# VHH binders against DNA primase large subunit PriL (priL): the designs that were tried, part 27

Target 1, 340 residues: DNA primase large subunit PriL (priL), of Thermoplasma acidophilum (q9hjd1)
Amino acid sequence: MILPDRKQILDRELIRRIADTTISGSGHSDGLSEYASIRKAAFAFVESAVLGDQAYSPIENAELAFIVWILAALDENIITARTIIKARDTVEKQLRLVEHYEDLEEFGSRLGIEISVFGEQIGKDHLYRIGVADFATYASRVTGSKYRLSNQIVREGYVYVDEDVMAKVLREAFVSFMFDTLDQIRKEDAIETIKSVLDDLEKIRESYRKAHNVRMIAGKGDASMFPPCMKEIIKNLESGVNVSHMGRLALASFLHKAGYSEDEIVPYFRNAPDFDENITRYQIKHISGEISGTEYTPPKCETMRSNHLCYMDDDPLCHREWMKHPLTYYEVKRRNRKIR
Key: E = the ipSAE of ESMFold2; O = the ipSAE of OpenDDE; V2 = 0.75 times the mean of E and O plus 0.25 times the DockQ between their complexes.

## First folded at step 16 (VHH; framework vhh_rezetamig_d1)

Design b21 (from z3 with T101D; at its last look DockQ between E and O 0.33; V2 from the best seeds 0.00; counts 0 for: pae O 2.7 > 2)
Fold by OpenDDE, look of step 16:
Structure b21 (fold): chain B 340 residues (1-340), chain A 119 residues (1-119)
Amino acid sequence: as target 1 above (340 residues)
Amino acid sequence: QLQLQESGPGLVKPSETLSLTCTVSGGSISSGGYYWGWIRQPPGKGLEWIGHIYHSGRTRYNPSLENRVTISVDTSKNQFSLKLSSVTAADTAVYYCAREDYLGWFDHRGQGTLVTVSS
């Protein structure tokens, strides 16, 4: 289990050792030294995150430390975001798999959160106590009614929660910890400290570039026929810029209504920092009515404007009085193309 | 409940500096894992990201505005500010302060304030 240690993470000498150690035939069956193994694992972790693999991948403390420095040296928001998500999810999984409640307490302690087990230990099921302030801070970052303070048992300044809720709270605290720690490392210093592995950093950059330069394959429609709002959303997604939930919903529903299949829609979201194919497919099925029983339509132009997603700019078609819906725009463009 | 509120003049003369302040309530700017940012929307155009600041003071700006933008934070007042120098008519917009999560989502934002650049 990962135990966050800021001092260890910021130990420049340790980081240098990890970066500079050459592969030696001593100590590991595969011929890797301990430091070389740490380095390899750290790079693999970041690379997998860059490629959108958010699956559980165990990491050790030293690996985490080196990952932070890799991120500091790269200084790419999308890479950082994806890597942190992967790390968060790993930590959450580990927290749920703890054999001893003391491990959770220690983890909390490392993050400056006071946690204690409440009541008698009955198997693996424990209730935990956490301060109201800490709970409010981190639980608010977790989606779901189960994690709202109003739905918890609160007594004498403490919130009593199960392991699941505690794991969610602690993972968010971990995220904050990671950002705070990362913020203490200057990019230039990181580059200098791990200069021996700059080539490997460039490989990650290249992987990132390749992953994000993948042009979306236009399905049945030509993006040239899309309204400016949808084009802009697509552009942002292609560039790895985080698009709002409403923006994503708008695009997905638009593409669906335009006749795109699930397989044709999924690629549009591939470069999102939080891309998960299974989740994306689920969302598309939900939007299409396959799961929900209700087919979603893209928002009206007015709604797009109110949500700051309208980019009509100087497009004369968008300025027509009768233009009130993005699908109308698409229909007009389609008709015009058929006539040519 | 976290709330953000923009404040500052609604009218700025060309070549002057636009200055806005965002007051955060119901939460602390000093909490890690979030950026505090500024965005704007010119009339008839889409949302444009200006930049953001971490509670430590580290900033990142839109490259198109980097030479004119300064964002600062005052953790003691739970505020952060925007300065945009050498303004032109093109800088007329509704300005919003917002909280950005670690994924880049704007999960909270102010109601916005219109700033008009006019002589």
Scores: ipSAE 0.129, ipTM 0.630, lowest interface PAE 2.7, mean pLDDT 86
Fold by ESMFold2, look of step 16:
Structure b21 (fold): chain B 340 residues (1-340), chain A 119 residues (1-119)
Amino acid sequence: as target 1 above (340 residues)
Amino acid sequence: QLQLQESGPGLVKPSETLSLTCTVSGGSISSGGYYWGWIRQPPGKGLEWIGHIYHSGRTRYNPSLENRVTISVDTSKNQFSLKLSSVTAADTAVYYCAREDYLGWFDHRGQGTLVTVSS
């Protein structure tokens, strides 16, 4: 289980030993040394994040530590974001499986957040207690009315919540922990520390490029062909409902890949509460690679689900075993519409 | 209800230093995962990113401006600031402060303040 430890993550000599170790030795069933196994798992995790691989292996603190140094050396915003989101989702799954409440309180304390487990304090569905300030900070990052402070039981500076709200607050605090910790590592120091594995870093860059060398969908269809997830995001933006930054990125990158120009994408955001045309155009240029040099793709369905952006309901195409991506949905609908 | 507000002189003489402050209210500047940035729009031109700062003090600047720009943060006042040295008429613009998420999306911004560089 991931149990955050900033001191271990920032231990440059430990990271150097992991990077420099020989590939085999005792201490692991696959014939790898302990450090070689950690290094292999860390690189596999980052590569899985950039490929959007839905299958995953659990990681622990030492692998997480090495992952942070990989991200610092790569210094690529989108790779960092995808990897931290995958780690966030791993942490959320672990938090929902915690069997001993002391581990949950320890997890919170390592993130600098006060959280406590109580039995029937107010009711079975409100087992957890979080300080109001921490709740307000992190719950604001989660989409949905369920996570608004006004919809919570509040007593004497504490918010009483169910397991779902607890897990969402802690996962967002973990994201902040990751960015704060990553910020403390200079790129130059990371490159020097893991210099023995720089070829493996370039493998990750190549994996990202290959995964995102996807041909632009020829010609535009109409909105009736969009997957339910994109239709819901559009509906929320049009009605002035706040949409998370992941939702906005998902829609903008989807429309870009669907063949929409900047001028055609901007109107989708016009009713957003904080709309500014010049800012929106800048953001579209960013996700298209015009400014950043790195083109974004829409998240795969698993990531859409973890961000509360999946609305597949009973849609027969969304429920196909092979349907893993909003762009795949769109391409299938567009081709079926054109078949005589 | 996070709010950002620019403040500072609207008129700056050539060769002097342009100085602006952004005051953040309704939230903490020390919240990890967000960057605090400055952008500008010169008359008749598109938006130009100037740079940003993390609450730790670490900065990143637009390479075209980096030898003239300093962004700083004062977490005790919940403020961050911009200094742009050796200004010319080309630095006349509407300046905005903004919060930038880790994916590069500006989710909050100020209303902007016009800074004119002239004698």
Scores: ipSAE 0.575, ipTM 0.850, lowest interface PAE 1.7, mean pLDDT 83
ESMFold2 (binder alone), look of step 16: mean pLDDT 90; pTM 0.917

Design b22 (from z3 with H108P; at its last fold request DockQ between E and O 0.30; V2 from the best seeds 0.48)
Fold by OpenDDE, fold request of step 19:
Structure b22 (fold): chain B 340 residues (1-340), chain A 119 residues (1-119)
Amino acid sequence: as target 1 above (340 residues)
Amino acid sequence: QLQLQESGPGLVKPSETLSLTCTVSGGSISSGGYYWGWIRQPPGKGLEWIGHIYHSGRTRYNPSLENRVTISVDTSKNQFSLKLSSVTAADTAVYYCARETYLGWFDPRGQGTLVTVSS
């Protein structure tokens, strides 16, 4: 299990060693030195995140340290977000696999969160104790009623939670820890410290560029008939700008109703910082009614306006009194195209 | 529950500086993992990201506005602020402050405040 150490992460000497050490024939079966191995793993982790690979990848402490410095040097929001999400998810999985309560407590301690196992053994049926303040701070970052304080057992300043809630709370604490640590490193300092691997950094940048370009191209459906609101949402997604849940829902449901398949819809979301293909597909299936049994329709224009997702500007069609739904817009445009 | 509220003048003259403050309640700005951001929506147009600030004071701005934007944070007051200099009619918009998550979500955000640039 990874045990984050801020002091270690911020150890410039260690980071320099990792960055500067050349491949030596000693230390690993593959001929890589320990530092070279750490470096390689760190870069691979970041690159995979950039490419949208969210598969489980165990992280060692030193690798995590170097990852933070890579992120600091790159200073790209989307790369940072994807990498942190990948790391978060890895940590969450590890937390669920913890066999010793001491490791869990230590992990919490490293993040500044008080956590203990309630009982003698760690297992799926055991409860975990988290301080109320810590719980309130981090549980609020997790979506779902299950994670609300009002739905928990609270006694003597502690919240008693199951494994799932514990893992989610600590995951968010880890995220906070990562961002706080990252924030302590200036870009210029990071670049200087790991200057020996600048070429590798550029490769990551290139990978990012290529991935984004390809995704933008793949996600470009014929938007000529789309209402301004959907066009704008698409534009934001293409640009890696975070779109609200409502915006994403609106677009997904719109595209679905417009006749786009799951495979055709997924590319529109690939540039999102938090893109997860599996989750995206699940959501699309849910929206389409394949899983939920209920087919979702995009919100009405009024709802779009209320949620600040209406971008009609000077579009004459949007300004029609009878225009009350984004799909109506699409239908009108579609009809007009058939007549031409 | 975390709540954000924008405050400031609703009218600004051209070439002057737009100044807004966001008051955060129900939670602390001094929490890792969040940015505190400003976004705006001109009438009939889409949302535009202005910039954000971390609790440490580190800022990032929209490149298109970077030379005119200053965001600051006051952790003691649990507030962060926006200054936009040399405003024009193009800066007329509803301005929102929001918590920006690492996932890229603006949640929660304030109710918004209309700022009109007019002589």
Scores: ipSAE 0.474, ipTM 0.796, lowest interface PAE 1.3, mean pLDDT 88
Fold by ESMFold2, look of step 17:
Structure b22 (fold): chain B 340 residues (1-340), chain A 119 residues (1-119)
Amino acid sequence: as target 1 above (340 residues)
Amino acid sequence: QLQLQESGPGLVKPSETLSLTCTVSGGSISSGGYYWGWIRQPPGKGLEWIGHIYHSGRTRYNPSLENRVTISVDTSKNQFSLKLSSVTAADTAVYYCARETYLGWFDPRGQGTLVTVSS
């Protein structure tokens, strides 16, 4: 289990030793293989995240530490975001598998969060106690009425929650921990520290560009071919319901990759509570790479699910084992239309 | 519910310093994972990102403005601020403060405040 340790992450000399380990001169169990294994796993994790592979990939504290230094040296917002989201989802899975409550309390304490086991249950599913300030901070980042403070049992400055809410709060606190820790590493220090593997960093940038800077789909289809997840996001925006930043990114990048122009994308957002056309156009330019230099793509289905954006229900195509991406759904629908 | 509100003088003389404060309510500016930013829109022109600050004090600025811009944060007051020195008529704009997500989106933002640079 990952047990956050900022001092280990910020140990520059440990990171340098991991980066400088030679693969060709090592194969022994005397620690040289350990550092090479850590470095290899860290790069694989980051590459997996940028390619959108959400398969569970357990990592340990030393690997997480090296991942943070990779992210600091890359200094690419979208790569950082995808990697931290994958790490968040990995941590959540680990939190749900914990057999010993002391490990949860230790995890929380390393994040600066007061969490403890309730000595007797309040209802069948309420076993954990979280300080109300910490709950309010981190639960606000999770979509859904279940995670609103007004829907919780609150007593004497504490919120009493089930395992699901506990895991969601702690995973979001882990995200905050990652950004706070990353903030303490200057890019130039990271580049100097892992200078022996800068070519591997550039491979990560190239992997992202190859996976996400593909040619636009010729001839757009129509909205009837959109996957249920995108239809629901559109419905919420049209109804004036606030949609999370991940939901807005997912829709904007989906429409962009589906061949919609900026002028065609903007109207989808016009009923959003905070709609501003100029801000919306700026954000569309950002996801298209016009401003950032880096194109965005919609998340894969597993990431959509983890962010509570999947409305798969009983849709037959969504339930196919190979259906893992909203764009794949759209492409299948478009191709099947042409046979009629 | 998190809310941001700009405040400060609506009229600034040329060559002086434009100063704005953003007050955050309904949430803490000290929670990690977000940046606190300033953007502006001159009349009839496109939106321009000015810069942002992390709650630690670490800043990043638009290179075209960086010699004149200072963004600061006061976590005890749950506020962050903008100072733009040596203003000219070209700095007349609607100024917005915003929370900048780690995906680069502005969510939420303030209502905006018009600042006019005029003698």
Scores: ipSAE 0.636, ipTM 0.868, lowest interface PAE 1.3, mean pLDDT 84
ESMFold2, look of step 16: ipSAE 0.591; ipTM 0.847
ESMFold2 (binder alone), look of step 16: mean pLDDT 89; pTM 0.913
OpenDDE, look of step 16: ipSAE 0.470; ipTM 0.797
ESMFold2 (binder alone), look of step 17: mean pLDDT 90; pTM 0.916
OpenDDE, look of step 17: ipSAE 0.343; ipTM 0.734
ESMFold2, fold request of step 19: ipSAE 0.621, 0.535, 0.609; ipTM 0.866, 0.824, 0.858
ESMFold2 (binder alone), fold request of step 19: mean pLDDT 90, 90, 90; pTM 0.920, 0.922, 0.917
OpenDDE, fold request of step 19: ipSAE 0.273, 0.292; ipTM 0.701, 0.712

Design b23 (from z3 with H52Y; at its last look DockQ between E and O 0.32; V2 from the best seeds 0.45)
Fold by OpenDDE, look of step 16:
Structure b23 (fold): chain B 340 residues (1-340), chain A 119 residues (1-119)
Amino acid sequence: as target 1 above (340 residues)
Amino acid sequence: QLQLQESGPGLVKPSETLSLTCTVSGGSISSGGYYWGWIRQPPGKGLEWIGYIYHSGRTRYNPSLENRVTISVDTSKNQFSLKLSSVTAADTAVYYCARETYLGWFDHRGQGTLVTVSS
């Protein structure tokens, strides 16, 4: 199991050794090969994350350290977010697979969280105790009623939780740890420290660019026919700019109503930092009514305005009195193209 | 419950500096994994991202505004601020402070405050 170690992560000498080690150095012993392996694994991890692969991938401490420096050197929010999410998920999986409860305690300790086992061990199942403050901080970042403080056993300043809940809490603490650690590394310093692998960094950038270009392949519809509000949402998603839940819902429902299939809608969300294809597909099915039985319609223009998602600018079509719905906009544009 | 509240003057003269403060309650700014940002919406236009700050003080700005924007954080007061220099009529907008998660989404934002640039 990975154990976060800020000191190790920030060890420039270690990072330099990893960066500068050449694979071909036949002459020196077992150690040089290890650094090369660490480097390779780190780059592979980041690259996979960039491509949207959020599947479980085990990482070692030294690999994590080098990953952080890669991220620092790249200084791209989307890459950082995707990579950290991948790492988070890896950590969560590992936490759930621990054989000894002491490993969880140690992991917590590394993150500055006091965790203790409560009660008698029954097989692999343990009840854990965590401070209320720590729980409140990190559990709040996890979706689901199961993780709300109000649904927990709280006594004398401690929350008592099972391993599953604790894993969720600790993964979020890990995320916080990663961001804080990353923040301690200046981009310029990172570039200098790992200068020997700058070409590999550029490969990652290229992969990132390609991934974004794939998004440009708009489904059936020419984005030119979309209303300004939808275009803006798409743009923001592409740029890694923060889009609200309502914005996402608006776009997904709009595309669905416009006749886009699930496979055609998914690509619009692929560049989101938290992109998960399975989750996205599930959400689309929900919006389409396949799961919920209710088909979602995009919000009216008034609702878009109220939610600060409207971008009509100087578009004369948006300023028409009868324009009250984004789908109306799309229909008008479609008709006009058929006549040409 | 986390709440964000914008405060500052609603009227600014051209060429002056717009200054706003966001007060955060119900949670701490000194928490990793969040970005504290400013966005604005001019009348009849969409949302524009201005920039954000990490609790450590590291900032990132919209390139279009980078030379005029300064965002700062005061963790002791649980506040962060926006300064926009050399304002023009084009800077008239509703300004919002917001929290962005590491997932790239706003999970909380203020109610917004209208700032009008006028002589």
Scores: ipSAE 0.352, ipTM 0.749, lowest interface PAE 1.8, mean pLDDT 85
Fold by ESMFold2, look of step 16:
Structure b23 (fold): chain B 340 residues (1-340), chain A 119 residues (1-119)
Amino acid sequence: as target 1 above (340 residues)
Amino acid sequence: QLQLQESGPGLVKPSETLSLTCTVSGGSISSGGYYWGWIRQPPGKGLEWIGYIYHSGRTRYNPSLENRVTISVDTSKNQFSLKLSSVTAADTAVYYCARETYLGWFDHRGQGTLVTVSS
């Protein structure tokens, strides 16, 4: 289980030893070290995140530490974001498997969050207590009315929550921990420390470029054929309901890949709170690669689910085993293929 | 409710330093995973990113401006600031402070403040 440890992550000499470990040149299992396995797992995790593969990939503290140094050396904002989101989702799954509440308290403590089991239990569903300030900070990042402060039991400066809400708060605090820790590593120091594996870093960059420079879908389609996830985001924006920034990025990148122009995308956001057309156009230009040089793609379905953006309900096409991507949904609907 | 508000002089003489402060209320500037940025819109043109600062003090700047830009943060006052040196009429713009998520979206911004550079 990941148990956040900034001192271990920042241990430059440990990172150097992991990076410099020589795997057997002949490929024998003889000579394969624990450090070589850690390094291999760390690179696989980052590549998996870059490719949008959200399958559960258990990692431990040493792998996480090396992942952070990979991210610092790469210094690519979108790769960093995708990798930290995958780590966040991995941590959440691990937190839901914890058998002892003391481990949850320790996890929170390492993130600077004091959680406690209330000494007099309020009820089975509300075993945990978090200060209002910490709840407000981290729960605001989670989509859904369940996670709004106004919908919680609040008593004398504390919020009383179930295991689900607590796991979501802790996963978002983990994101903050990762960015705070990453910020302490200068790119130049990371490059020097893991210089023996710089070729593997370049493979990660190339994997991102190849995975995200796919051919554009020709022409616009009919909006009635959009996947349920995109229709729900659109409905919420039209109604003035708050849509998370992951949701907004997902919609903007989907419409761009579906062939919509900047002028056609902007109207979808006009009812959003604090809408600013110029800021919206700038962000669309960034997503389209006009400013960034690289187009963004909408997240795969599993990432949509982990961010509470999947609204598949009982949609027959969304429930096919092969349906993994909102753009695939759209292409299938346009082709009018049989739904298996 | 998180709010950002720009403050500073609206008129700056050429060759002097433009100085703006953004005050954050309803939330902490020390929130990890968020970046505190400055963007501007010259009259009749699109938005231009100036740079951002993390609550630790680490900065990144638009390369076209980096020799003239300093962004700083004061977490005890919940504020961050912009200094742009050696301004010319080309620096006349509406300046916005904004919070940028780690996904690259601006999720909160100030109302904007017009800064005019004229003699």
Scores: ipSAE 0.642, ipTM 0.876, lowest interface PAE 1.4, mean pLDDT 84
ESMFold2 (binder alone), look of step 16: mean pLDDT 89; pTM 0.900

Design b24 (from z3 with L103M; at its last fold request DockQ between E and O 0.31; V2 from the best seeds 0.00; counts 0 for: pae O 2.03 > 2)
Fold by ESMFold2, fold request of step 19:
Structure b24 (fold): chain B 340 residues (1-340), chain A 119 residues (1-119)
Amino acid sequence: as target 1 above (340 residues)
Amino acid sequence: QLQLQESGPGLVKPSETLSLTCTVSGGSISSGGYYWGWIRQPPGKGLEWIGHIYHSGRTRYNPSLENRVTISVDTSKNQFSLKLSSVTAADTAVYYCARETYMGWFDHRGQGTLVTVSS
């Protein structure tokens, strides 16, 4: 299991050795071949994250360390976010596979969170204990009433939770750890440290551009053609229900890629609890690349699910094996209407 | 639950330093993965990002303003601050503090405070 270690991640000499390792064909099982494997796995992880592949990808602490330096050198907000989300989801799956509670407690300790296994229970419900302050901080980042403090067993400053809630809390604490650690690395230092692999960094940028510069047909369709996930986000915004930042970003980027103009996107947010038109327009310009220089796309369906934004219910199109993206859903619906 | 409130003088003389403080309540400023930012809107003009700060103290500023801007954080008081030096009438604006997510979205903001630069 990944056991976060900020000192290892920030070990610049280790990172330089991993970056500088040659694969000039010795084939020996020395430190050079180990470091080449770590480097290759780290780049593969980042590339899979920018392509939206959220499938489980086991990585070790050294690979995670090199990933952080790749992200620091790239200094691309959306690539960083997608990579850290993939790492978050990888960690969550590892946490759910833990068979020895000492590993779970050590994981929490590495993140500065006091957790303990409360006791083995039949069905293992409410097995875990975490401080109220830590729960409130991290559970607030997870969408759904199940993760609200008001729906938990609380006694004497502690929250008692099941495995699912604990895994979600710890995965969000891991996200904070990643951003705290990344913040300590200057871009210039990262570029110097891994300068021998700068060509591989550019390949990551190219992969992102290739995966995210596709635009659907400019003729926008009808909102009835939107996937259920986007319809649910819209319904919640219209009703004044708070929608997570990921949900709002997913909708804005979906509408942008579906061909909606800024003036057409803004009204979808006007009933949000904290709507401000000028801030909303700025944010739309940011996701469209007008300000940031990089266009955003909505997450693929697997990422929508991991962020609790999927509302596929019995929708037959969402249940097709090949349906993996909200934009694909929309394009299929538009194609069927045009053909009629 | 989380609330941000701007405070500071509403009137600043030309050539002096504009100084604002944002007080965060209902949550901790030290929560990793969030940035604490300042944005402004001059009368009749579009919204302008000024810069942000991480709870570690690390900053990033709008290049057009960076020579005049200092953003600081005091985690023990759960607040962060803006100083904009050598102000002119062009710096008259409504100033907002905001929380910026790691995806670049402003998910919370203050109500804004008008700062007027005038003799």
Scores: ipSAE 0.683, ipTM 0.884, lowest interface PAE 1.2, mean pLDDT 85
Fold by OpenDDE, look of step 16:
Structure b24 (fold): chain B 340 residues (1-340), chain A 119 residues (1-119)
Amino acid sequence: as target 1 above (340 residues)
Amino acid sequence: QLQLQESGPGLVKPSETLSLTCTVSGGSISSGGYYWGWIRQPPGKGLEWIGHIYHSGRTRYNPSLENRVTISVDTSKNQFSLKLSSVTAADTAVYYCARETYMGWFDHRGQGTLVTVSS
């Protein structure tokens, strides 16, 4: 299991060794040195993430360290996001497969989170205890009522959870850890440190360029008034997760009705694994009625629920009896916004 | 529930410095994975990104405003602030503080505060 180690990750000398080591043919069946193997694995991981492959891929600590520096050198938000999500998912899976509860405790400790096993072991299942503050911070980032504080056992400042919930919490903490660690590395420093592999970085950039429209403008999207279902769809798309046809339709029609132009809508879909700009634009035009003559509306809340696209969670507005449509949610939010 | 609230003067004279503060509640700025940003919307125009700050204090600004913008963060108060120097009428806008995802879109923002630049 991977154990986050900021000191190791930020060890410039280690990173240089990994970057600069040539294939010596000694000690490995494929002729790669240990460092060369680490380097290769790290690049492969990032490349797979760039291409939208979010499948489980084991990562070693040294590989993670080098991945962080690759990301720092590239300084591309989408690449960073996809890579971190892939890493997160890997970590989550590993956490769920832990044979010893001490491993979870250690993992938490590495992230600055105090975790302890609670009670007697019943088979492979353990209950864990985590501080309320830590739980609140990271569980809030996980979608689903199961992960809400209000649905947990809370006693004396601690939350008692099962391994599944703990894994979700810890993966979010890991994400935070990764961003914090990345933030400590300057791009220029990263480039200098791993200068020996700049060609490989460019290959990643090229892969990214081919897979994504470079014209992605970050910072223009405002989802603050969107219902949870739309936010979740957006999140998934941005992370390179394959969103269902219904989900895509829902988002596109929602954005259209919310007043977004075609040019403003297209960027939401750019990170989809099967993204094609021409097809996407065509679809948007079709949804808007420009081509079809019929303007599409997003599905009702009931339809969203039936298609497993509803993420109302603990949002009080979603729980209103009269809330039956995602656009109603948006309208309510718009009306309630007081401009000072 | 995460809430952001802008505060500051609604009127600023030309050439002066616009100063706003965003107070965050229901969540900690010190948690990683998000940026804390400022955006504005001039009357009749679209949203403009001003810049953002990470909880560590690292900032990124819109190049068009970079020489006039300073964003700071106070994690102890769970606040972050905007300073925009040498303001003109063109800086009249509704200003919003917002939480930015690592992908650059906003998932939470304040109600907004109108700042008018007038003599």
Scores: ipSAE 0.356, ipTM 0.743, lowest interface PAE 1.8, mean pLDDT 86
ESMFold2, look of step 16: ipSAE 0.483; ipTM 0.807
ESMFold2 (binder alone), look of step 16: mean pLDDT 91; pTM 0.925
ESMFold2, fold request of step 19: ipSAE 0.621, 0.651; ipTM 0.869, 0.877
ESMFold2 (binder alone), fold request of step 19: mean pLDDT 91, 91, 91; pTM 0.928, 0.928, 0.929
OpenDDE, fold request of step 19: ipSAE 0.290, 0.166, 0.279; ipTM 0.707, 0.646, 0.700

